# Designs tried in a protein design chat: VHH binders against F-box protein SKIP19 (SKIP19). Part 2

Target 1, 302 residues: F-box protein SKIP19 (SKIP19), of Arabidopsis thaliana (Mouse-ear cress) (q9m0u9)
Amino acid sequence: MASSSSPPAAMEVGESTNWTELPPELTSAILHRLGAIEILENAQKVCRSWRRVCKDPSMWRKIDMHNLGDLDDMDYNLEIMCRHAVDRSQGGLVDIGIWYFGTVDLLNYIAHRSSNLRSLRLIRCSQITDDGFVEAVVKLPLEELELSYCSFSVESLRVVGQCCLNMKTLKLNKHPQKENDDDALAIAETMPKLRHLQLCGNGLSDTGLNAILDNCSNLEHLDLRRCFNVNLVGDLQKRCFESVKVVRHPNDSIHDIDIGSSEDEDPYDFSDIDLMSGDDDFEGYYDFSGASDFSDYDQFDF

## First folded at step 13 (VHH; from k5 with S101T Y106F)

Design l4
Fold by OpenDDE, look of step 14:
Structure l4 (fold): chain B 302 residues (1-302), chain A 119 residues (1-119)
Amino acid sequence: as target 1 above (302 residues)
Amino acid sequence: QVQLQESGGGLVQAGGSLRLSCAASEREFDYYAMGWYRQAPGKEREFVATISRGGSTNYADSVKGRFTISRDNAKNTVYLQMNSLKPEDTAVYYCAADWDTPYEDFDYWGQGTQVTVSS
């Protein structure tokens, strides 16, 4: 009795979902996962249905201008692109992220066109002056601010805190600093409503941390990664963990922080070299015996 | 916001030629697709021509072979050369701009320039 093995069921070639025929709401949900650059340079050129969605002002309530920092190699100007993205929002912009290319002119443009902006993220924007930053930002009802790897003064931070009274989230990430409590004291003085504070690489000491804990009573998240001047032990540690729901320790991993450049990978973060001390004595004698006799290549005379 | 200013409109006889110009804001022109539209009295605005960032052109069938769209990035200007004009070409001509696109829809518009073709 030969058991007739039934041939494997032919995988039904699933109906290729025509992505151009999706409902606008689904298309919008998909396209919202793209940055503004990808939308303007690619997605809006795919088909008429996608373009219609890309032109909807609701798509531009949040603008993310994330890029790799290769500004000179781009065939387009990101500042001009960002202005266009802001225009697409028709005044409905509430959240914007700017990487590398931020300027005073751009900030003023945003502040003028987006009076309801709640979240501003500036990452590695070195071209923005303190005065220009303050002038633009004090006009905005910001609740969230990120100033990551920027060179703004403590005074600028203080002024922003004094004007933006509803600040709930601050990200102030830096390369590891020497001991300096100026930022921490400015935060403690001006931002009592903070719920989320990220200070990666800040130079604050125990004094600065205590000032923050004394004055920011609503703090739920505190990120102290790479804050190497904080000694988070004993009473201070206890106070921190009793007051704040989520605390990241100075020595915790920073792999989840988008720092925008792979070059800032501290080559010395040897931490993940799991020295698997495996002693395995693999004495495997590779007997390289097979010296095959390449004898024969004859003397051609010509 | 991109500002567009049309010029070069006027009165011309049937069979004649006109060249329209549209000047765009200084900082923005190089990155935009540019287009021309027209609106005749009592009619809807219709597409005339477009030129992409890369210089690719498209034309309405009604103007194909007669009109030529071109751009000068150094002058921040787009042109519409109109030859063999007909009375049916009488309209207000509008310059338009958008971020680079192959489609005939635009975010920014000029005020328009009047073109009148007499019989």
Scores: ipSAE 0.777, ipTM 0.915, lowest interface PAE 0.7, mean pLDDT 88
Fold by OpenDDE, last read:
Structure l4 (fold): chain B 302 residues (1-302), chain A 119 residues (1-119)
Amino acid sequence: as target 1 above (302 residues)
Amino acid sequence: QVQLQESGGGLVQAGGSLRLSCAASEREFDYYAMGWYRQAPGKEREFVATISRGGSTNYADSVKGRFTISRDNAKNTVYLQMNSLKPEDTAVYYCAADWDTPYEDFDYWGQGTQVTVSS
């Protein structure tokens, strides 16, 4: 009786998901995770279905021009590309991030083409003059602003605060500065509706911090990482944590801050947590709200 | 926004030749694929030819072997050399541009130039 060993069940070659046949909504959801550079240089060339999605103005409501700053090594001009991306939005642009290559001309182009821009992120944009920045930005209904590792004057910040009355989020990250309260005072004076404030590396002192706490009563998130001139102890610490829901301490880790440095970014780390999008689980913020229940340790009668 | 300006259109006899030019705005041309379209009276706009950033060309079957698309990046100009013209080639010819793409659905368009081929 020869035991006919049944041939091993042919592993059903799982239907290779044809990514080109996905519904446009799913394709859009996937492609939204790409930066504008990847979309224009790669994704839109994959197939006609992807091309169609990439040309939809809704894909360009948010533009992220993230790059590593190797502008001279690129086969394309990012400013020109960014203009093209803005044009793809057909005036529907609400959020834009520009890394390194920002110019006054580009800002003016954006401001002209995107009158409903709510979020502007400028990271390491050294070619933008104060006057050009102010001229472009004061025309925009900005609610979110990032000026990280830029060289804008405090006066530019002040003017923007005076004009953008609905500023809710400000990121003003710098390399560690000497003691200087100018930024903090400008913020305190002009941005009372702030909910999120990131001042990584700012030179503000206890005086600057107090001014912010006095005038920004809606502040929910305060990032003071690398603010080494702030002595967040005693009464000031207490005041800060009573007023603000989430506080990052000057000595907290900065590994989660995207500083645009080529060295630490896993090019495949899609974890570009847009910290400005309200839905991003700031997992790294210590909610100090739980300190209430130390009441019950009374009863050990020794 | 990329500005495109066509020129070189006109009246030509059947069997004749015409060269169209399209000038683009100076800074943008090097990064764009360029194309030519045409629209005859009462017809839909149809693809004629494309040239990529790298110089790869594609042609509609109706013009293949007769038309040649070329670009001069130094002049920010794309050309359409049209030979052996036929009355059926009578149309408004439009220059088009898009970020470098192998596809024919361009984002920017010129105003067009009239080409009339007489019998």
Scores: ipSAE 0.847, ipTM 0.946, lowest interface PAE 0.6, mean pLDDT 88
Fold by ESMFold2, look of step 13:
Structure l4 (fold): chain B 302 residues (1-302), chain A 119 residues (1-119)
Amino acid sequence: as target 1 above (302 residues)
Amino acid sequence: QVQLQESGGGLVQAGGSLRLSCAASEREFDYYAMGWYRQAPGKEREFVATISRGGSTNYADSVKGRFTISRDNAKNTVYLQMNSLKPEDTAVYYCAADWDTPYEDFDYWGQGTQVTVSS
């Protein structure tokens, strides 16, 4: 068999040839690109080598529960599966994304077992109360939070900022809203360490934007797409360009935003302006950001 | 907290029967493979029987024809019916569970129940 330093060397005597079995490090690299559903239902059943990798707690430091939202049409319960995935992390979970099926009970399960969780993404999770969300979040050392198409109050957002003192990344995406600066003012008051802020569809005005710029002096990336109450021109535009490295404008393309459905839910009917061309946005794997590993979305890099 | 609790162990005469039960809690185990393992004094823990999510069973050669694994998802429980017991069956019996898998390396384990078969 190959020299002691050869990366394709056979791992085990169980087959007639070694070239048909992948080394564990290549297996791990492939499997890190899969979501939890694909791992548990398929990949871990392929062979004993893949099963050993899938059972390693290091594979579960980041859990991606991406799904299509057709919960009544599934052969398995995603909440139960998610609890199992969290158990496999053996307390080492640092990043988890949950689409659709999140509940207060599941958040509490995660919070009680994941003392080092840094990144929490909730997308279209409509079953979580403000009180339940707050209870879970105050237990977590979060640095990254996504609340996309979830219905949380400004009061809950304020508590998050007050309790998670090292928040670096916030995505708070909504369908386009009426003018309202409450979110922006809460962010400005409580999250001065933000480096990345995405507010797609937020109702903030120039007043709210100025408050953010006044108080979030570390801001490097600001995404204002579909913030139709902001006039990013003149003095405000100059201020943004001088303070922030990357700014996305209210009318910029939304091709990299996961809306979870067609554009026909947009009250402005902008479905024909999506300039989506591909899925070459997995840069986070290379950059080791807390939100980028196993990401399936075209989103700004954290 | 996930709990697997075995019951039904004890002392039995050779040739006799016992039924072990394992009740799972915290979540429904309908989507799980479940199994029984045993460890005799001075030996490594060994596979006894498994039952898949779909009800497919597998047995160690030493117990095939004498032991029957079954599950009742409504009670969140797996059973091991042990007939024609031999002194060699004396061991601590462990219940185990994992997300459905054709393999034997399960994530969850019970505390075990002693089975002693007198000669």
Scores: ipSAE 0.730, ipTM 0.901, lowest interface PAE 0.8, mean pLDDT 82
Fold by ESMFold2, last read:
Structure l4 (fold): chain B 302 residues (1-302), chain A 119 residues (1-119)
Amino acid sequence: as target 1 above (302 residues)
Amino acid sequence: QVQLQESGGGLVQAGGSLRLSCAASEREFDYYAMGWYRQAPGKEREFVATISRGGSTNYADSVKGRFTISRDNAKNTVYLQMNSLKPEDTAVYYCAADWDTPYEDFDYWGQGTQVTVSS
C-alpha cells in the first residue's frame, strides 16, 4: 500500500484514542452514521482499515449529502462529490438526501444509476425544473419522498403519485402558505398507501384535511405544524385523532427537532415527523431563493 | 459514464523517453487524486506514481528520478513523463483516479496503454 500524507496514528495520539485499534464492529458502526462529505473528506483518510470500509459499496446504500449551504466556502464541489458517492454504491443506492446543490443533471445521474432507489429527499433545491424532476422520478420505485423548500408544482406531485404507486412517506414542507387545497387533493387522489405525511406550512383547509382522511386510510403519522388554515377543533379534531396514531397540530412547537441534532439546518429527517426548528423556519424565509417569497410570507397571521 | 483514456504508449528503445497522458471525462477531476500503475506480463499490477488534489507527488522506488507525474486541471488530464526507459519498464500502464486520498487504492481505472522498451 502507498504511504499516507496524513498518518492516522498522529491524529489518534492527539485525541487519546487509537482509531486503528478499535474493534471492527465499533469501527463499522461509527462509519455507518457519517454523511458522505465526512466520509470522503475525512473518515476514509484516517487509516487503511477505515478506507477499506469506506470504499465498500454497502456503505453507500444510503447517501446523506447534508450540508450548511455554504457552498462557496468549500475546497470541493458537492455536485461532483455526490456523483462520486453514487458511483461507490455500484447500483445499490436505496436512499439519498440532497440539500441545496441539486440540479436536473445530478438528479438524472442518480436516477439512471439507482434502479432500486426507494427514498429521495430534496431540501432547499431551487434549481430543479418540474419537467426534469418528473422525468427522473417516474422511473424510480419510490416509497419515500421529501420535497422541502423546493418550488415544484402540484401537477408534478400528482404525476409522481400516479407513477410511484407504493408511496408510504411524503414530506412536503413549505413556508406558511395562503389557503390552497391543491396539494392535499393531489395527495388524497394519488397516494392512498401513505403511512407518514408531513405538510409543515401547507395552505390546506379543513376541506383538504378531510379529503386526506377520507382517502389515506393507512396514515399512522400526520404532521400539520404551521398549517394555519386548518381549524383542528370539534368533529374534525375528533376524526383526525381517531384515524391517525400520531398527530402534530398546526400550532405545535417545532423547536424540539433541533435539540437532538448536530446540524441546525436538518429539519426533515425521514425518521422524525416533527423535525423542524422554529428559528430555522424564519431563517429559511429570508434565505429562500424565490423573488416573491417575502410578499407571500407577509400574508400569514403571526 | 466516467472514462479515463490513456494515450502516448508505444515502442521505444532503451534509454529513450515517452510521455503518457490520461484524459478524464464526464466531470471535472480537480478534486481527485490521480495516478499511474503498470502491469507487466505474468506480474501483478504495481504502483508507479500518484499526484494529490494539491499537487503532492509520490513515486515507486523503481521509477524515482526517471518518471515525473503532473496534472493539468484545465485539460482534465494527468501525465507521466517517462525518461531513461529500461526493458523492465515494459508493461501496460493504467491511469487511475479517486476522490482525494493519501492512499493508492483508487476507484476509477482506464483500459491501459502498452509501453514496450526494446534493447
Scores: ipSAE 0.776, ipTM 0.920, lowest interface PAE 0.7, mean pLDDT 82

Design l4
Fold by OpenDDE, last read:
Structure l4 (fold): chain B 302 residues (1-302), chain A 119 residues (1-119)
Amino acid sequence: as target 1 above (302 residues)
Amino acid sequence: QVQLQESGGGLVQAGGSLRLSCAASEREFDYYAMGWYRQAPGKEREFVATISRGGSTNYADSVKGRFTISRDNAKNTVYLQMNSLKPEDTAVYYCAADWDTPYEDFDYWGQGTQVTVSS
């Protein structure tokens, strides 16, 4: 009775996931994780299915023009690219982030084409004048504003606060400043609906902080990292922590702040993928032990 | 928005030649792929030719060997040289532009120029 040892089941070569054959919804979900530059320069050129997804206006409701600031080394103009991205939104743009290359002309273009813009992020945009900024932004129903490492005047901030009455989020990150409460006072005066305030490196003092706490009663998040002129002790500390849910202290680490420095940001913070913990116990221990010694293939003497 | 303006259309005899031009907005031209489409009466718009930012060209089979697309970046202009014209080439010709792409679909369109080839 010769026991016919059934040949080991051929390891099903894991079906190489053909990324080009994914459902459009899944493709869209994946491509939304890319910046506009990556989409326009790379993703839309992969295949026709990806191209179709990349041309869908829904993909351009949020535009992130993140870049490293090496504008002169690029083979393309980011302002022109950004205009193109805005056009692809077909007026549906609600959120835009611009790094380094922001101009008054671009802001005016955005404001004209995207009247429902709710979030504007300008990071290290030094070419935008105060007047041009104000003129463009006051036309927009902004709820979120980031002006990180920009050179806008406090008056521009004040005017924007006076016009954008529904401001809920402000990020005004700077290199560490000398004592100056102008920004804090402008915020306190004009932005009472703020829920999220990030002032990394701001020069505000205890006076400025108190003014913010007095006038921004809806604050849930306050980031005071590198605000070295704030003495967050005693009554002020107590007041801050009683009124605000999350407070970042002046001496807290800033490693999680995207400051546009090339080095250490793992751009793939996949942390917010709430992988629904489906508890499926796939304990499949693939014991890769059997590296059998395929020594013996003999020299056939043809 | 990218503005495209076609010119050079007209009446030509079968076997004749015509050169279409499309002028684009100055700032944008260098980064865009350019294309030509045509629409005959009662027909759908059809692809004719495309030229990438880098100068790579693609043609519809119906015009291959007869039409030549070219671009002059200094003039912000794309051209369609049409030779050996046939009555079947009678159509409104549209200039198109998009961010540099190997595909034939474009985001921006001109108003078109009429080309009529008489038998």
Scores: ipSAE 0.850, ipTM 0.948, lowest interface PAE 0.6, mean pLDDT 88
Fold by ESMFold2, last read:
Structure l4 (fold): chain B 302 residues (1-302), chain A 119 residues (1-119)
Amino acid sequence: as target 1 above (302 residues)
Amino acid sequence: QVQLQESGGGLVQAGGSLRLSCAASEREFDYYAMGWYRQAPGKEREFVATISRGGSTNYADSVKGRFTISRDNAKNTVYLQMNSLKPEDTAVYYCAADWDTPYEDFDYWGQGTQVTVSS
């Protein structure tokens, strides 16, 4: 072979002093690590070489719209940006994540243009109705779905399971809920192919958990963190650990879960200070158990 | 689907003026760079003018001082004012748009409008 496949002078192996002169493969590897906001607002403006890579539809097979939820502090509209990113995929979109700004109109836009979408993640998207969500996703060949800190009904979940027959991954994360097995039963009834299930904060009981184990026989990962209505001991614990490879317990660390601005919410939601009445000196809160003058609200006793 | 609809083309005598308009649809284009391109018979398409999200403009040397690009975000529209027209300006003029960029390789294109400058 002829000598040297080394980079030109002024460049070390694997390192460049001029980003505009990088080989296309290295440029692509760097840019694939960026989210859509960073690409559109910054990376594509660096040089023509980077812009060519950023316009390639292969860069848009996965769209990551992660943001901090400070939408009013931006000089642009993330919903419009997301539509543009979807257009760049030219129908090749397979994975999209949307934080905060998701709407029914945006979901319909995505569903109409992304017939091969396999993974949809909606995090803290409060503007999407149950009907709008269902209408959009029943057209999609989803294998992965995340609904984190969204308010979708169990009926919507059931319809999704009935229509998306190859569901393999479900993340359904909530602030800790009071006892309720409806989600668990819907999952057990409609998602038998499930391999990965995350139910952080779900209200399921031992009954719901047994239903999942009965019907989701391919389950490999089960995350029960903050599921405080399951008692994972004795026979149930043995069943769970014999049936799945990885299990997260109700009290395990949540450092990798985005739980929002609250560590643990009262399941009855009596924290509304607009209901305060009386002549107490409390800072906008009435405690029906007596006086409380703490500056931080303590909503549960352990 | 995004649509860019040009209007205002036509026949004009040399030395005359035309104003092209391009109305964008489907979404607000406030966050986009917009531009005008042209293709003369037998020639490759060439850059004419661009305007950034922030209003910065750029022009091809062949049109500097004669053409002015502007935008009206309230109407979702970009304009090209074409003065002192020459027969060499005869072409199909295309409106284009992309997420804000200093470059000329845009994602969205109109159908074009014919401009003919007679001798």
Scores: ipSAE 0.775, ipTM 0.920, lowest interface PAE 0.7, mean pLDDT 83
Fold by ESMFold2, last read:
Structure l4 (fold): chain B 302 residues (1-302), chain A 119 residues (1-119)
Amino acid sequence: as target 1 above (302 residues)
Amino acid sequence: QVQLQESGGGLVQAGGSLRLSCAASEREFDYYAMGWYRQAPGKEREFVATISRGGSTNYADSVKGRFTISRDNAKNTVYLQMNSLKPEDTAVYYCAADWDTPYEDFDYWGQGTQVTVSS
């Protein structure tokens, strides 16, 4: 009886298929690093193993629709793609981010199919009315909300705080605003459980900031970048550092802001603005004389 | 709430022709792959034809040269022209759709339409 000459030389075959034979949970871990657009347009087409994972509802508990706002340069419609992604979640969606293309109809679609949505992020979605937003959001158990470069009223913000009693994270970013404490007061009155607050470009004054510090005693992170009506010095500065673990100052670098915050909506060139006596908030951005701790931060205690 | 609605099924003599239609609802399906599948009694559902977002077509060997899939995005509709029908083509025919893909495991399915080919 002659012995077999050993198993076939399967090393070449095995090497060419090893990555397609991964357990689904390992494939899922690798693919979870991809956004929805990359999954639908590319990853799900790689092989049948990847497609099986990409069709699993667990891959769609978090949907990130980040894009560059160049909607006319795409071969597909992101609003329709988003509806498809929501369908793949089969009601299990808990976290969704939408840049540019959000509509009232899309929000209603999400709200009716995603009763356990905890995190909603809307960035540069100018087509959503206050009424449409409120109608959708009051149905949802939100704990995290981002409204960046959108035009929602303070009344809508107040309704959110009154209906979503466990709000922990709020990002409410705007282009630098004239002095106005309405947002800060609504937050202080309705969102006492906040741990993370980002108000880049908000019009709040020292008065609004004190109201937040008075009422949001669990606050761990406070981002005041581009809040040019706050003078974060002296007693107020000391109060912030005693109450909050991480504070970003009005003049701090904006490198951490989501790249979806683009310069696409800059309606004015500085060279074309009418000259007036010293009240221009955009020029205040460039004229930070004496009040900034940016270069000398280490010279001061909390 | 996506619905795929098939129509055009029925009884036809061997050698005859039928045209199936499938109207999609709720959203524009321009960005989707669409297809036709069939299931005869006692058999597994099987692939018949697909058409990609870009219009590329693929057919099962058993229907090549006899069946033609096409789409009309303005009407949100996909068609299956079935010529030279044989008794073995007797089945329930299902319309299906998914975001554009080269594979056959689609997310959305219609309720089906009966095609019966008599000898």
Scores: ipSAE 0.770, ipTM 0.918, lowest interface PAE 0.7, mean pLDDT 82
Fold by ESMFold2, look of step 14:
Structure l4 (fold): chain B 302 residues (1-302), chain A 119 residues (1-119)
Amino acid sequence: as target 1 above (302 residues)
Amino acid sequence: QVQLQESGGGLVQAGGSLRLSCAASEREFDYYAMGWYRQAPGKEREFVATISRGGSTNYADSVKGRFTISRDNAKNTVYLQMNSLKPEDTAVYYCAADWDTPYEDFDYWGQGTQVTVSS
């Protein structure tokens, strides 16, 4: 007779029965919002209807492997999980994003099985060599490439532009670099069809920017945040805004840019600085995240 | 290219025993559910046994108490110990694998190994 204060764990299984009654199109819409980890570890186990949708190759046309980079503390191996996800696409993979764990072997696995891959995003993948990257990418009909906080050479970038003739989106994000136009010139020479270009932290000068504007006449979006060797004033500024619909300036806010674990996930960067300064302000709330010097921005890409 | 290779099949007398092995290659299968299925001549393929990532097992009623599934992750191998064999157990036995799941619809399949139980 006594009342129980314990939560009934057994009711969790019974609570999933209403999900089996959803219209299939609503189930698919919910599941398309999930990344590969959530699908494989959780969603596919909910019920047979969800499992059927999760096993459909159309669910795997886009694979999102976003993670926090804590690879050694996971109960599963993301590289193995990614290979499984690629297998489920049955050759229909068109878009894949990989954070941290990318390897040459994984890229080759993807390239051999995904002949229609249009979008490849590599974020903080430091284990991939230039030769391995090029070998995989020349086999692919890429139209979108992201290389954020990765250490690939200008020659690799040039080969990509020469082999992927329909490149429309390039994101090449780095910690702020000293003046160097090599990337900008390679882009101008090899990627005339670009519509979207993000070069956050690039070392290009006004010369490199003019080369891009001369050769990328279809450009709609240009992101120059943290490009501290570009001086967007006068005639160059007018030229840029007359040719391009959306322009982000070198000193614009980076609140919407994905920094990952290198700046926003390191709690000691601001507390140590504030403690050492003895209550002095740092000239505003976001001075370390927004601008200045090029020092202290290269945390995990050495 | 996932490869599942079965071994240990053969001819055995009713009441005898066999142990099937399935070696996985290309990648580690520690995070996978593994299973055994069989197809008798002229019949549909049927579920025999599964083992989850964590070692939880499930068996078809027709083999419960006689068959035991186990796994050795260090060797990337799953086993089926088959005791008290009956002529009705005669079939091609297939190894299967999928990312851990409580269900029986697995993505990867071996080529099969013949088990024949004589009356």
Scores: ipSAE 0.722, ipTM 0.904, lowest interface PAE 0.8, mean pLDDT 82

